# Designs tried in a protein design chat: VHH binders against CTO1 family protein C17G9.12c. Part 19

Target 1, 274 residues: CTO1 family protein C17G9.12c, of Schizosaccharomyces pombe (q9uue0)
Amino acid sequence: MLYIVDFDETITTYDTIHLLAEAVNKPEEWSVISDKYWQEYLAWREALPHSTTLTSYLPLLGGSRYLEEASIKRIEKSQYFSGLSEGALDNIVQLITLRAGFVEFINALVPDLRVSKTIFHVLSVNWSARVIEQTLLHHTDLTADLLCVHANDFDFDTSTNTTNGRILARNASSLLMNSTDKVREFRRIVQTDAVSSPLNVVYIGDSPTDFGCLQISPISILMRSNQKYYDILSRFEDVQLVDISEFPVQKAVPGKKIIYTCSDWCAIQKAFLA
Key: E = the ipSAE of ESMFold2; O = the ipSAE of ESMFold2 at other seeds; V2 = 0.75 times the mean of E and O plus 0.25 times the DockQ between their complexes.

## First folded at step 7 (VHH; framework vhh_7yz9_2)

Design b6 (from s22 with T58N; at its last look DockQ between E and O 0.92; V2 from the best seeds 0.69)
Fold by ESMFold2, look of step 7:
Structure b6 (fold): chain B 274 residues (1-274), chain A 120 residues (1-120)
Amino acid sequence: as target 1 above (274 residues)
Amino acid sequence: QWQLVESGGGLVQAGGSLRLSCTASGFTFSNYAMGWYRQTAGNEREWVAFIGTAGDTNYADSVKGRFTISRDNAKNTVYLQMNSLKPEDTAVYYCATHRYYGSGSYFDYWGQGTPVTVSS
């Protein structure tokens, strides 16, 4: 099984990327960045046509790239994230809690990971691959050689051992900012790992940045982090939401993508590893 | 805990005016942009107005020139002055704040809403 998994609110209980901005602790400076993002976002959203299918919705989500790119450029120009130590980033790891059942699930996979019977990747728009990696290494039996994190990361000035204010891609062809970027990297992961081994591919995510991958993955799981995202998907005419307890579905509706749903990793373990 | 409380809604005649207020508590109000939204039954919430932490504003096209958003940081309050009201403005109006923290990382918090009815 090739697992490609979102991090925030899929592996973790709550969003963790906000902890990065809060660690700098300059909330008035962040307000300027946030205000400009929301001015652009509201204008973009007001012009957005209504969609009745996931297929038509995904290109519209991709249209938000310029908003995310503009935000990262503002952050880099302001040097907001310059000067963070590795210790400051590692302290963020101590604030992160994992969703119920994840540690048990991943630790049960470790023997198969060691012999390449299964493969585990994280795919995230988060800004710190370091925080993701350290969180997983701290809480689970994973070792660095069994884990590949595809995300953004802070660049470091090696002379000061602190961040230099840049946000760069880590294990990805370019920055990961939206659903389209995740699909791009999902396809690269699958071409590398699934072509060389006949593994079933599972994508697990919780939010609109995951919707593209949920559409294209052979097995798709929505972690129910927020009822709003479930409701969005449930209204699409080309989507069928099915509780993971019914995996595998025996009667698929023609023309609809099956996306399984669950609230924790215990349900996934019962469905896949029992 | 965070709280946003709207007030000032009610029934008004078309062409009339109404002023909505939203009082915030439980957070540093001056660090958060504020917005007004509205919702009719069976429809998604619609953005109405935005005011940033520096006082800059933006409006949905449907209300531009008729509605004015303002804030008073000393009172932790955001206002919506609604002039030249039309029956189409009938909705439940919500005060909200949104904070962007990074790609895929958004925070929002909503008030309970205040109903506004504009009679023809």
Scores: ipSAE 0.620, ipTM 0.852, lowest interface PAE 1.3, mean pLDDT 91
Fold by ESMFold2 at other seeds, look of step 7:
Formats: structure tokens, C-alpha cells, sequence
Structure b6 (fold): chain B 274 residues (1-274), chain A 120 residues (1-120)
């Protein structure tokens, strides 16, 4: 099984990206960044058409790229994230809790990961691959050689051994900012890791940045982190939401993409491992 | 802990004016952009106006020239001055605060709303 898994609110209980901005503790500078983002967001969404299918909705999600790019450019120009030590980033890890059942699930996989019967990737729009890696190494039996994180990361100034204010892609062809970017990297991962063995591919995510991967993955799981995201998907004419306890579906509705749903990793483990 | 309380809604004749207020508590008001939204029965909330922490504003096309958003950081209050009201402006009006934290990461908080009825 090739697992490709979102981090925030899929592996973690809550969003963790806000902890990065808070660690810098320059709230007035962040307010300028936040205001500009929201002005651009509101201007963009005023003209959005209504979508009745996931297929038509996904290009609209991709249309937000310019405001995500503009935000990162403003952050880099301001040098907002310059000067963070590795220790400051590691302190953020101490604030992160994992969703029920994840530690048990991943630790049960470790023997198969060691012998390449199973492969595990994290795919995230998060801005710190380091925080993701350290969180997983801290809480689970994973070792660095069994873990591959595709996300953004802070670049380091070697002369000061602190962050230099730039955000760059890590294990990805370019920055990961939206659903379209995740699809691009999902396909790259599958091309690399599925070509030499017949692994089924599972994508697990919780939010609109995952919707593209949920559409294209052979097995797709929505972690129910927020009812509004479930509700969005449930209204699409080309989507069938099915509780993971029914895996694998015997009575698929023709013309609809099956996306399994669950609230924790215990349900996934029961469906796939036991 | 956080609270947004709208007031000033009511019944008004077409062509008239109302001023809505939204008073905030439980957070550092001056660090948050504020917005007004409205909702009619059976429809999604629609954005009306935005005011940033530096006082810069933006409006939905349907209200430009008729509505003005403002804020008073000393009173932790955002206002919506609504002039030249039309029956189509009848809705429940909500204030909200928003903060972006990164790609796919944001926080918002909503008031309970104040009804506005514009009679013909």
C-alpha cells in the first residue's frame, strides 16, 4: 500500500501552521500580511461561479494560486521568518498533538515500511517540513529513513544557523500552495514509487487542498476534521461519500467518485490492517 | 472568551439609513481585520464590506457608494453606515473577524447577527 497523507488536521488534531507565525511574535507585521491576503481573497471570491461537481470545483480552487504566491512574496520581502533557530522550530513541535489512532496505526506499519511492503509519504502545504518531520519522529516509531515529507520549508542561513526568511519547496518540484500543487506532487510520488511494485495508492486528507488528490487517488479517505468540508463534498453530483466501515464498496453509484470518510485513524486501521 | 456583538438593526423605510455597530471583546481588536456579511433565508452569507487593521476598506459591488465601513479601535467597535437602503438589503447582518496564518490556514469568528428590514 502506498500511503500519501496530509498533515494538518489529518495526522494532527488541529491546524499547526499558525504556530509558525506566532513563534516570531511580530503581530503588527503579521497583521499587514494577513490584511493584504484577505483583501485579495475577498476580491477573488466575489466573482466565483457556483459549482455542482467536484470536477468543475477543482479549477476554481486552483484559481487562488496568485494570492498564495503574493502572500509568500510579501512574507519573504518583509523577512518575517528570518532569524528562527532550529530550537525555536523544535519548541513548536512540543505544542502539537496527533489525532486518535495515528500513533498506533503508523507503529503497526513500521515493520512493513522496513521491508518496503508499504510506503508512507506526507504531502502538505505547510511551511515547515522540519516541524512535520520532528513531530512524527517525536511521537512515533518512525525513523528518518522511513519518512518522506513533501512540503514547504524554511531555508537556513549557514553563517548564523538560523532561518533566512525564504520559504522553499522540499521534496517537491515547486512550492505547495493549493490543491493543484498537491495533485502535481501526488502524481510525481506515484510515478516514482508505484512503477516497480503493485502497490495500491491511498490518499488521506481533510480539507479543500486535498480535494484534487481525493478525486484522483484509487482509494480516497476524507478525515472529518470539519463538517463544512464534508458538506461541500456531499453536495457534488459526482461524489459518493461512504463511511470507511463499508470499505471496500460493493454498490458504487455509477459516475461518482467514492471518497471514504472517517473521524480517526482507528477506523482506518480496522479497515486496512485488521 | 471571544465575543462579537452586533447592534443597530431594525426596520427602516426604503431610501433611509441605518448604522450598525459591532463591539468586540476577548482579543486584541486592533490586530484583526473586520468585515460585514449578510444573509437572506435559504442563501449563503454574502460579503458586504471589509476594513483592515490600517483602516483600508473594500466593498462588494452591490453596496459601493451606499455603505461605509469604519472602525474605532479605542472602543473595540466596527461600524457599517448603510445609506440609500433598498428592500434588497433586507437580511441578517453579521460582523466577523478574519486572520490569515498561512497556506490553507486561517481563523475567523462570527457574531450572532442583527436583523435589518427595509420596507418598500
Amino acid sequence: as target 1 above (274 residues)
Amino acid sequence: QWQLVESGGGLVQAGGSLRLSCTASGFTFSNYAMGWYRQTAGNEREWVAFIGTAGDTNYADSVKGRFTISRDNAKNTVYLQMNSLKPEDTAVYYCATHRYYGSGSYFDYWGQGTPVTVSS
Scores: ipSAE 0.607, ipTM 0.849, lowest interface PAE 1.3, mean pLDDT 90
ESMFold2 (binder alone), look of step 7: mean pLDDT 83; pTM 0.839

## First folded at step 8 (VHH; framework vhh_7yz9_2)

Design c1 (from b3 with Y101F Y109S; at its last look DockQ between E and O 0.63; V2 from the best seeds 0.00; counts 0 for: pae O 2.4 > 2, grease 25 > 24.2)
Fold by ESMFold2, look of step 8:
Structure c1 (fold): chain B 274 residues (1-274), chain A 120 residues (1-120)
Amino acid sequence: as target 1 above (274 residues)
Amino acid sequence: QWQLVESGGGLVQAGGSLRLSCTASGFTFSNYAMGWYRQTAGNEREWVAFIGTAGDTTYADSVKGRFTISRDNAKNTVYLQMNSLKPEDTAVYYCATHRYFGSWSYFDSWGQGTPVTVSS
């Protein structure tokens, strides 16, 4: 089984990206960045048409790339994240809690990961691959050789051993900022690692940045982090939401993509590793 | 304990004016952008107006020129001045915080809403 998994609110209980900005502890400077993003985001969202299918919704989500890229450019220009040590980033790990059942699930996979019967990747729009990596290594039996994180990361200045304020792609062809970026990297991961049948690829995510991967993965799981995301998907004419306890469904409704749903990793373990 | 409390709603005739207030407590108000939203029965909440921490504003097209958002950081209060009201403005109005933390990471907190009815 090739697992490709989102991090924030899928593996973690809560969003962790806010911890990055808070670690710098310049909330007034961050307010300037935040205000400009929200102003642009609300104007963009105001212009979005209603969509009745996931297929038509995904290109509309892709239109957000300009906004997300503009935000990163402002952050880099301001040098907001310049000067963080590796230790400062590692301290964030202590604030992160993992969703119920994840540690048990991943630790049960480790024997198969070591012999390459199963493969595990994280695919995230997060800005610190380091925080993701350290969180997983700290809380689980994973070792660095069993884990591959595809995300953004802070660049380091080797002369000071601190971040230089830039946000770069890590293990990805370019920055990961939205659903279309995740689809791009999902396809690259599958091309590289999917030696077995396509039915053995699983994508697990929780939010709109995952919707493209949820559409195209052979097996798709929505972690129910927020009822509004479930509600969005439930209204689409080309989506069928099914509780993970019914995995595998024998027949899809013609024209609909099956997306399984669950609230924790215990349910996934029962369905896949029973 | 974060709280947003709207007030100032009520019944008003078409063409009239109304001023909504939203008082915040439990957080550093000056660090959060604020917004007003409205909701009619059976529909999703609709964005109306935004004000940044430095006072810059943006409006939905349906209210531009008629509504004005403002804030008073000393009173932890955001306002919505609604002029030239139309029956279509009838809704429950909500205030909300706005803070972006990066890459699809947002915080919002919502008030309980204040009803506004505009009679024809």
Scores: ipSAE 0.650, ipTM 0.870, lowest interface PAE 1.2, mean pLDDT 90
Fold by ESMFold2 at other seeds, look of step 8:
Structure c1 (fold): chain B 274 residues (1-274), chain A 120 residues (1-120)
Amino acid sequence: as target 1 above (274 residues)
Amino acid sequence: QWQLVESGGGLVQAGGSLRLSCTASGFTFSNYAMGWYRQTAGNEREWVAFIGTAGDTTYADSVKGRFTISRDNAKNTVYLQMNSLKPEDTAVYYCATHRYFGSWSYFDSWGQGTPVTVSS
């Protein structure tokens, strides 16, 4: 089994990117950056055409790249994230709560991870791969050699051992900012691991940045972090949402992608690990 | 505890005007952008207007030129001046703010809403 898993609100109970901004503690500077992002986001969102299929919706999601990239550039230009120590980033880990059942699920996987019967990757648009890694290492039996995180990360100035204000890709071809970027990296992960896991891929995510991967993965699971995202998918004519308790579905519906749903990792463990 | 309280809704004739207010407490109001949303029964809330911390504004196409958002940081209050009202503007209007961002982030703190009815 090759697991490719989103982080925020899939592994964690809440989005964690705001914790990164709070660690800097410059709320007036942050508000300038945030205001501009919201102006661009709302204009983009207002202009989205109606879609009745996931297949037609996904290219529209890719259209957000310009505003996401512009936001990252503004953050870098302002130097907002410059000067954070490793300790400051590691302290954020204490504020992060994991979704029910995840620790048990991962710890049950560790024996298979060690012998390469199973592979586990995190794929995220988050800005700190370090915080993701430290969260998982701190709360689970995972060791660094069993985990691969594909996300953005803060770059460090080696002379000061603090962040230098840049955000760069970690274990990815380029920055991860939207659904299209996640699909690009998903395919790269699958191609790299093709020897060990042909057709045994599971993608687990919770939000529109995951919708592209949910469409293309052989096994797809929506973590129900927000009813709004479930509702969006449920209206698409080419999607069938199925509670994970019914895994595996025996009768495929022609023309529809099956996406399994669940609210916690206990349900995933019951379905896959017995 | 963040609190947003809308007021000023009511019944108005088509072509008329109405001013909505939203008073905020429990946070540093001047550090947060504010928005107005509206909702009709059975539908998702739709965005109406945005005002940034520096007073810059953006509007949904359906209200541009008719609605004006403004803020008074000394009173922790955001306003929506609604002119040339149409029956389509009938909805419950919500004041909102946000703390998070991302590709699909949205406003996460809401008022209770104030109903607006525009009769023909």
Scores: ipSAE 0.454, ipTM 0.781, lowest interface PAE 2.4, mean pLDDT 88
ESMFold2 (binder alone), look of step 8: mean pLDDT 80; pTM 0.803

Design c2 (from b3 with Y106S; at its last look DockQ between E and O 0.81; V2 from the best seeds 0.00; counts 0 for: grease 24.9 > 24.2)
Fold by ESMFold2 at other seeds, look of step 8:
Structure c2 (fold): chain B 274 residues (1-274), chain A 120 residues (1-120)
Amino acid sequence: as target 1 above (274 residues)
Amino acid sequence: QWQLVESGGGLVQAGGSLRLSCTASGFTFSNYAMGWYRQTAGNEREWVAFIGTAGDTTYADSVKGRFTISRDNAKNTVYLQMNSLKPEDTAVYYCATHRYYGSWSSFDYWGQGTPVTVSS
């Protein structure tokens, strides 16, 4: 089984981006950056045509690339994230809480990970692959050799041992900013690590950045982090949402992609590891 | 613990006005952009208005020219003045903080909502 899993609000209880920004402790500078992003995002969202299918919705999500790039460039130009030590980033790990059942699920998986019977990847638009990795190593029985994180990361200046203000891709061909970027990297992971059948691949995510991967993965799970994301998917004519307790569905509606839903990792463990 | 409390909703005839208020607690209000959203039964929440930390505002096309968002940082309060109301404005109105960076808000600190009904 090849697991490809989102981090924020899928593995974690809450999004962790605010913790990265708070570690810099310059809230007035952050608010200027954040305001500009929100103004551009809301204008873009207001202009979106309504879609009745996930298939037609996904290209529209890709249209966010320019505003996402502009925001990263503003962050880099301002040098907002310059000067963080490894210790400052590691301290953030202590503030992160994991969704119920994840630790138990992962720890149950470790024996199969060690013998390559299963494979586990994190795929995220987060800005710190280091924080993701340290969170998993701190809270679970995972070791670095059993885990691969595909995300963005802060670049370090070795002469000062602090971050240099740049955000770079880690274990990815380019920055991960939206649903299209996640699909690109999902395909790269599958090409590298899949056994011969796509049916051995599970994607687990919670939000619109995951919708492309949820459409193309053989087994797709929506973690119900927020009712609004469930509601978006539920209105699409080409999607069938099914509680994970019904896994595996024996009769699918023709023309619809099955996306399983759950609220915690206990349900996933029961469905897959029972 | 962050809290947002909306008030000021009610029944009003088409062409009338209402003023909604949202009082915030548990965070440094002046550091965060605020927004108003609305929702009708069976539909997704719809963005209505945004006000940044520097007081700059933007509006959805459907309310532009009729609604005004404002904030009073001394009172930790954001307002929505709704004029020339139409039956289409009938919804539950929610105040939200635009707390953190990201294309999809990961923490939606929302109030409980205040219902607005615009008749005839």
Scores: ipSAE 0.534, ipTM 0.824, lowest interface PAE 1.8, mean pLDDT 89
Fold by ESMFold2, look of step 8:
Structure c2 (fold): chain B 274 residues (1-274), chain A 120 residues (1-120)
Amino acid sequence: as target 1 above (274 residues)
Amino acid sequence: QWQLVESGGGLVQAGGSLRLSCTASGFTFSNYAMGWYRQTAGNEREWVAFIGTAGDTTYADSVKGRFTISRDNAKNTVYLQMNSLKPEDTAVYYCATHRYYGSWSSFDYWGQGTPVTVSS
């Protein structure tokens, strides 16, 4: 089984990007950056046409690139994240809580990971692949050789051994900012690391940045982090939402993508590792 | 802890006005953008108005020219002045704080809501 998994609100209980900003502890500077992002996001969202299918919705999500890029550029121009040590980033790990059942699920998977019977990747729009990696290494039996994180990361100034304020892609061809970017990297992972046929690939995510991968993955799981995302998917005519306890569905409805749903990793473990 | 408490809702005739208030506690109010949202039964919460930490405002198209958002940092309070009300404005109105969560993050702090009914 090839697992490709979102981080924030899928592995973690809450979004962790704000923890990165809080570690800098310049809230007035951060508020200027945050305000501009929200103004652009709300204007963009207000202008979106309504969609009745996931297929028609996905290109609209890709239209957010300009505002996501503008936000990263403002962050870099302000040098907001300049000067963080590796220790400062590692301290953030202590503030992160993991969703119920994840540690147990991953630790149960480790023997198969060691013999390459299964493979585990994280695919995220987060800004610190380091924090993702350290969170997983700190809380689970994973070792670095069993894990690959595809995300953004802070670049380091070699002369000061601190972050230099830039955000760069890590194990990805370019920055990961939206659903289209995740699909691009999902396809690269599958093309190189499929354990068997594509039917043995599972994607797990929680939010609209995951919707593209949920559409194309042979096995797709929505972690129910927020009822509104479930509700969005449930109204699409080309989507069938099914509780993970019914995995695997024996007969798919023609023309509909099956997306399994669950609220925690215990349910996934029962379905896949029983 | 972080709290947002809305007030000022009620029943009003079409064409009338209401002023909603939202009082915040448990955080440094002046560091966060604030917003108003509304929800009708069976629908997702709809964005109404936004006010940044520097006082810049923006509005949903459906309320432009009729609603005004403002804030008083000394009172930890955000307001929504609603004029020329229409029956379509009938909803439960929610105050929210806006923190940067990354793309499509949904970790907002919400109030309990204040109902507004606009009679035809």
Scores: ipSAE 0.560, ipTM 0.835, lowest interface PAE 1.8, mean pLDDT 89
ESMFold2 (binder alone), look of step 8: mean pLDDT 84; pTM 0.847

Design c3 (from b3 with Y101H; at its last look DockQ between E and O 0.90; V2 from the best seeds 0.00; counts 0 for: pae E 2.6 > 2, grease 25.1 > 24.2)
Fold by ESMFold2, look of step 8:
Structure c3 (fold): chain B 274 residues (1-274), chain A 120 residues (1-120)
Amino acid sequence: as target 1 above (274 residues)
Amino acid sequence: QWQLVESGGGLVQAGGSLRLSCTASGFTFSNYAMGWYRQTAGNEREWVAFIGTAGDTTYADSVKGRFTISRDNAKNTVYLQMNSLKPEDTAVYYCATHRYHGSWSYFDYWGQGTPVTVSS
């Protein structure tokens, strides 16, 4: 089984990006950056046409690239994330809580990971692959050789051992900012890791940045972090939402993509590892 | 614990005015942008107005020139002054905080909502 898994609100209980901003501890400067992003996002979202299918919705989500790029550019120009030490980033790890059942699930998976019967990847638009990696290493039995994180990351100034204010791609061909970027990297991961083994692929995510991967993955799981996202998917004519307890579905509706749903990792473990 | 409480809704004739209030507690109000949203039955909540932490405002096209968002940081309160109301403005109005979390925004906290009905 090849697992490709979102981080924020899929592995974690809550979104963690705001913790990165809080580690800088300049909330008035952050609010200026945040306000500008929201202004651009709301203008874009108001102009977005209504869609009745996931297939027609996904290209519209890709249209957000310009505002996501503009936000990263503003962050880099302001140098907001310059000067963070490794210790400041490590403090964030201790503030992160994991969704129920994840630690048990991943620890049960470790023996198969060691012998390459199973492969585990994180695919995220988060800005710190370091924080993702350290979170998993500190909270679970995973070791660095069993884990691959595809995300953005802070660049470091080696002379000071602090962040230099730039955000770079890590284990990805370019920055990961939206659903289209995640699909690009999903395909790269599958091409690389499926070449040597006939593994089934499962994608697990919670939000619109995951919707592209949920559409194309052979097995797709929506972690129900927010009823709004479930409601969006439930209205699409080409989507069938099914509780994970019914995995695997005996009869799919023609023309509909099955996306399984669950609220925690205990349900996934029962479906896949029992 | 973060809390948002809306008030000021009610029944009003077309062309009339209402002023909505939303009082916040449990967080540093001045550090967060605020917004008003509205929802009719069976539809997604739609954005109405935004006010940034520095007081800059933006509005949905359907309400520009008729609605005014404002904030009083000393009272932890955001307001929506609604003038020249139309029957199409009938909805439940929600106050929300705006938190930026990177490459796809999500809404942190919502109030309970205050209903507004505009009669012809």
Scores: ipSAE 0.458, ipTM 0.797, lowest interface PAE 2.6, mean pLDDT 89
Fold by ESMFold2 at other seeds, look of step 8:
Parts: sequence; structure tokens; C-alpha cells
Structure c3 (fold): chain B 274 residues (1-274), chain A 120 residues (1-120)
Amino acid sequence: as target 1 above (274 residues)
Amino acid sequence: QWQLVESGGGLVQAGGSLRLSCTASGFTFSNYAMGWYRQTAGNEREWVAFIGTAGDTTYADSVKGRFTISRDNAKNTVYLQMNSLKPEDTAVYYCATHRYHGSWSYFDYWGQGTPVTVSS
């Protein structure tokens, strides 16, 4: 089984990107950056055409690239994230809570991970692959050799051993900012690992950045972090939402993509590892 | 912990006015942009108005010129003054904090909502 899994609100109980901004402790500067992002985001979202299928919705999600790039550029030009030590980033890990059942699920996988019967990847638009990695290594039996994190990360100035204010891709061909970027990297992961080890592929995510991967993965799981995202998917004519307790579905509705749903990792463990 | 409480909704005749309030607690209100949203039965919540931390405002086209968002940081309160109300403004109105979390930002905290009915 090849697992490709989102981090924020899929593995964690809450979004963690705001913790990165809070660690800098310049809330007035952050507010200016945040306000500009929201103004652009709301204008873009207001202009979105109505869509009744996931297939037609996904290209619209890709249209956010310009505003996501503009925000990253603003952050970099302001140098907002310059000067963070590795210790400052590692301290954020202690503020992160994992979703129920995740630690048990991962620790149950470790024997199969060691012998490559199962493979585990994190795929995230988060800005700190380091924080993701340290969170998983600190709270689970995972070791660095069993885990691959595909996300953005802070670049470091080697002369000061602190962040230099830039945000770069880590284990990805370019920045991960939206659903289209996640699909790009999902395909790269599958092509590499599926060729070398023919495993079933499972994608697990919670939000619109995951919708592209949820459509294309052979097995797709929506973690119900927010009822709004469930509701969006439930209205699409080409999607069938099924509680994970029914895995595997015997009779799919023709022409619909099955996306399984659950609220925690205990349900996933029962369905896959029971 | 974080709370938003909307008030001021009710029944109003078309052409009338109504003022909504939303009181926040549990966070540093002045550090967050705020918004008003509304929802009719069977539909997604729809953005109505935005106010930034410095007081800049933007509005959805459907309410521009009729609605005014404002904030009072000393009272941790955001307001929506709704004038020239139309039956299509009938909805449950919600306030929200706007937290930036990078790609695909979402609202973290919603209040319970305050119903507004505009009779023809």
C-alpha cells in the first residue's frame, strides 16, 4: 500500500501554518500580509463560476496560482520569516496535536515500512517540511528513512544558521501552493514508487488543495476536518461519498468517483489494518 | 475558546434597514480581518463583506452601496449596517475571523448566525 497523506487537519487536529507566523511574533506586520492575501482571495473566489462536477471544478482551483504566488512574494520581500533558528521551528512541534488514531495507525505500519511492503509519504502545501518531519519523528515510531515529506520549507543562511526569509520546495519539483501542484507531485510519487513496487495507492486529505489527488487516486479518503468541504464534494454529480466503514464498496454508481470519508485514523485502521 | 456571537437579526420589510453586530472573545481581535457571510437553505455560505485590520473594506457586488461593514476594536465588535434590504437578502448571517494559513485559506471561527428575513 502506497500512502500519500496531507498534513494539516488530516494528520494534525488543526492547521499549523499560523503557528509559523506566530513564532516570528510580529503580529502587526503579519496582519498587513494577511489582509492583502484575503482581499485577493475573496475577489478570486467571488468570481468563480458555478460548477456541478468535480471534473469542472478542479481547473478553477488551479486558477488561484497568481494570488498564492503574490502572497509568497510579499512574504519573501518583507523578510517576515528571516532569522528563525532550528530551535525556534522545533519549539512549534510542541504546540501541534495529532488527530485521534494517527500514532497508532503509523506505529502499526512501521514493520511493513521497514521491509518496503508499505510506503508512506506526506504531501503538503505547508511552509515548513522541517516542522512536519520533526512532528512525525517526535510523536511516532517513524524514522527519517521511513518517511518522505513533500512540502515547502524555509531556506537557511549557513553563516547564521537561521532562516533567510525564502520559501523553497523540498522533495518537490516546484512550490506546492494549490490542488494542481499537489496533483503534479502525486503523479511523480506514484510513477517512481508504483514502478519499483506495485502497490495500491491511497490518498488521504481534507480540503480543496486535496481535491485533485482525491479524484485521481485509486483509493481516496476525505478526512472530515470541516463539514463545508464534505458538503462541496457531496453536491458534485460525479462524486460518490461513502463512509470508510463500507470499504471496499461492492457496487459503485457508474460515472462517479468514490471518495471514502472518515473523522479519525481509528476508522482508517479498522478498514485497512483490521 | 475563540468565540463570535452575532446579534441584531430579525424580520424587516423590503426597503428597510437592519444593523447586525458580532462580538468576539478569546483572541486579539485587532490582529484579524473580519468578514460577514450569509447562507440560504441548500446553498454554500456566501461572502458579503470584509474589513481589514486597518479598516479597509470590500464588498460582494450584490450588496455594494447598500451594506456597510465597520469595526470597533475597543469593543471587539464588527458591524454590518444593511440598508435598502431586498427579499433576496433573506439568509442567516455569520461573522468570521480571517486567518491566513497559506494556500487555500479557510475561516476558523464562525458564530451561531443571526437570521434575517426580508418580507416583500
Scores: ipSAE 0.483, ipTM 0.809, lowest interface PAE 2.3, mean pLDDT 89
ESMFold2 (binder alone), look of step 8: mean pLDDT 84; pTM 0.849

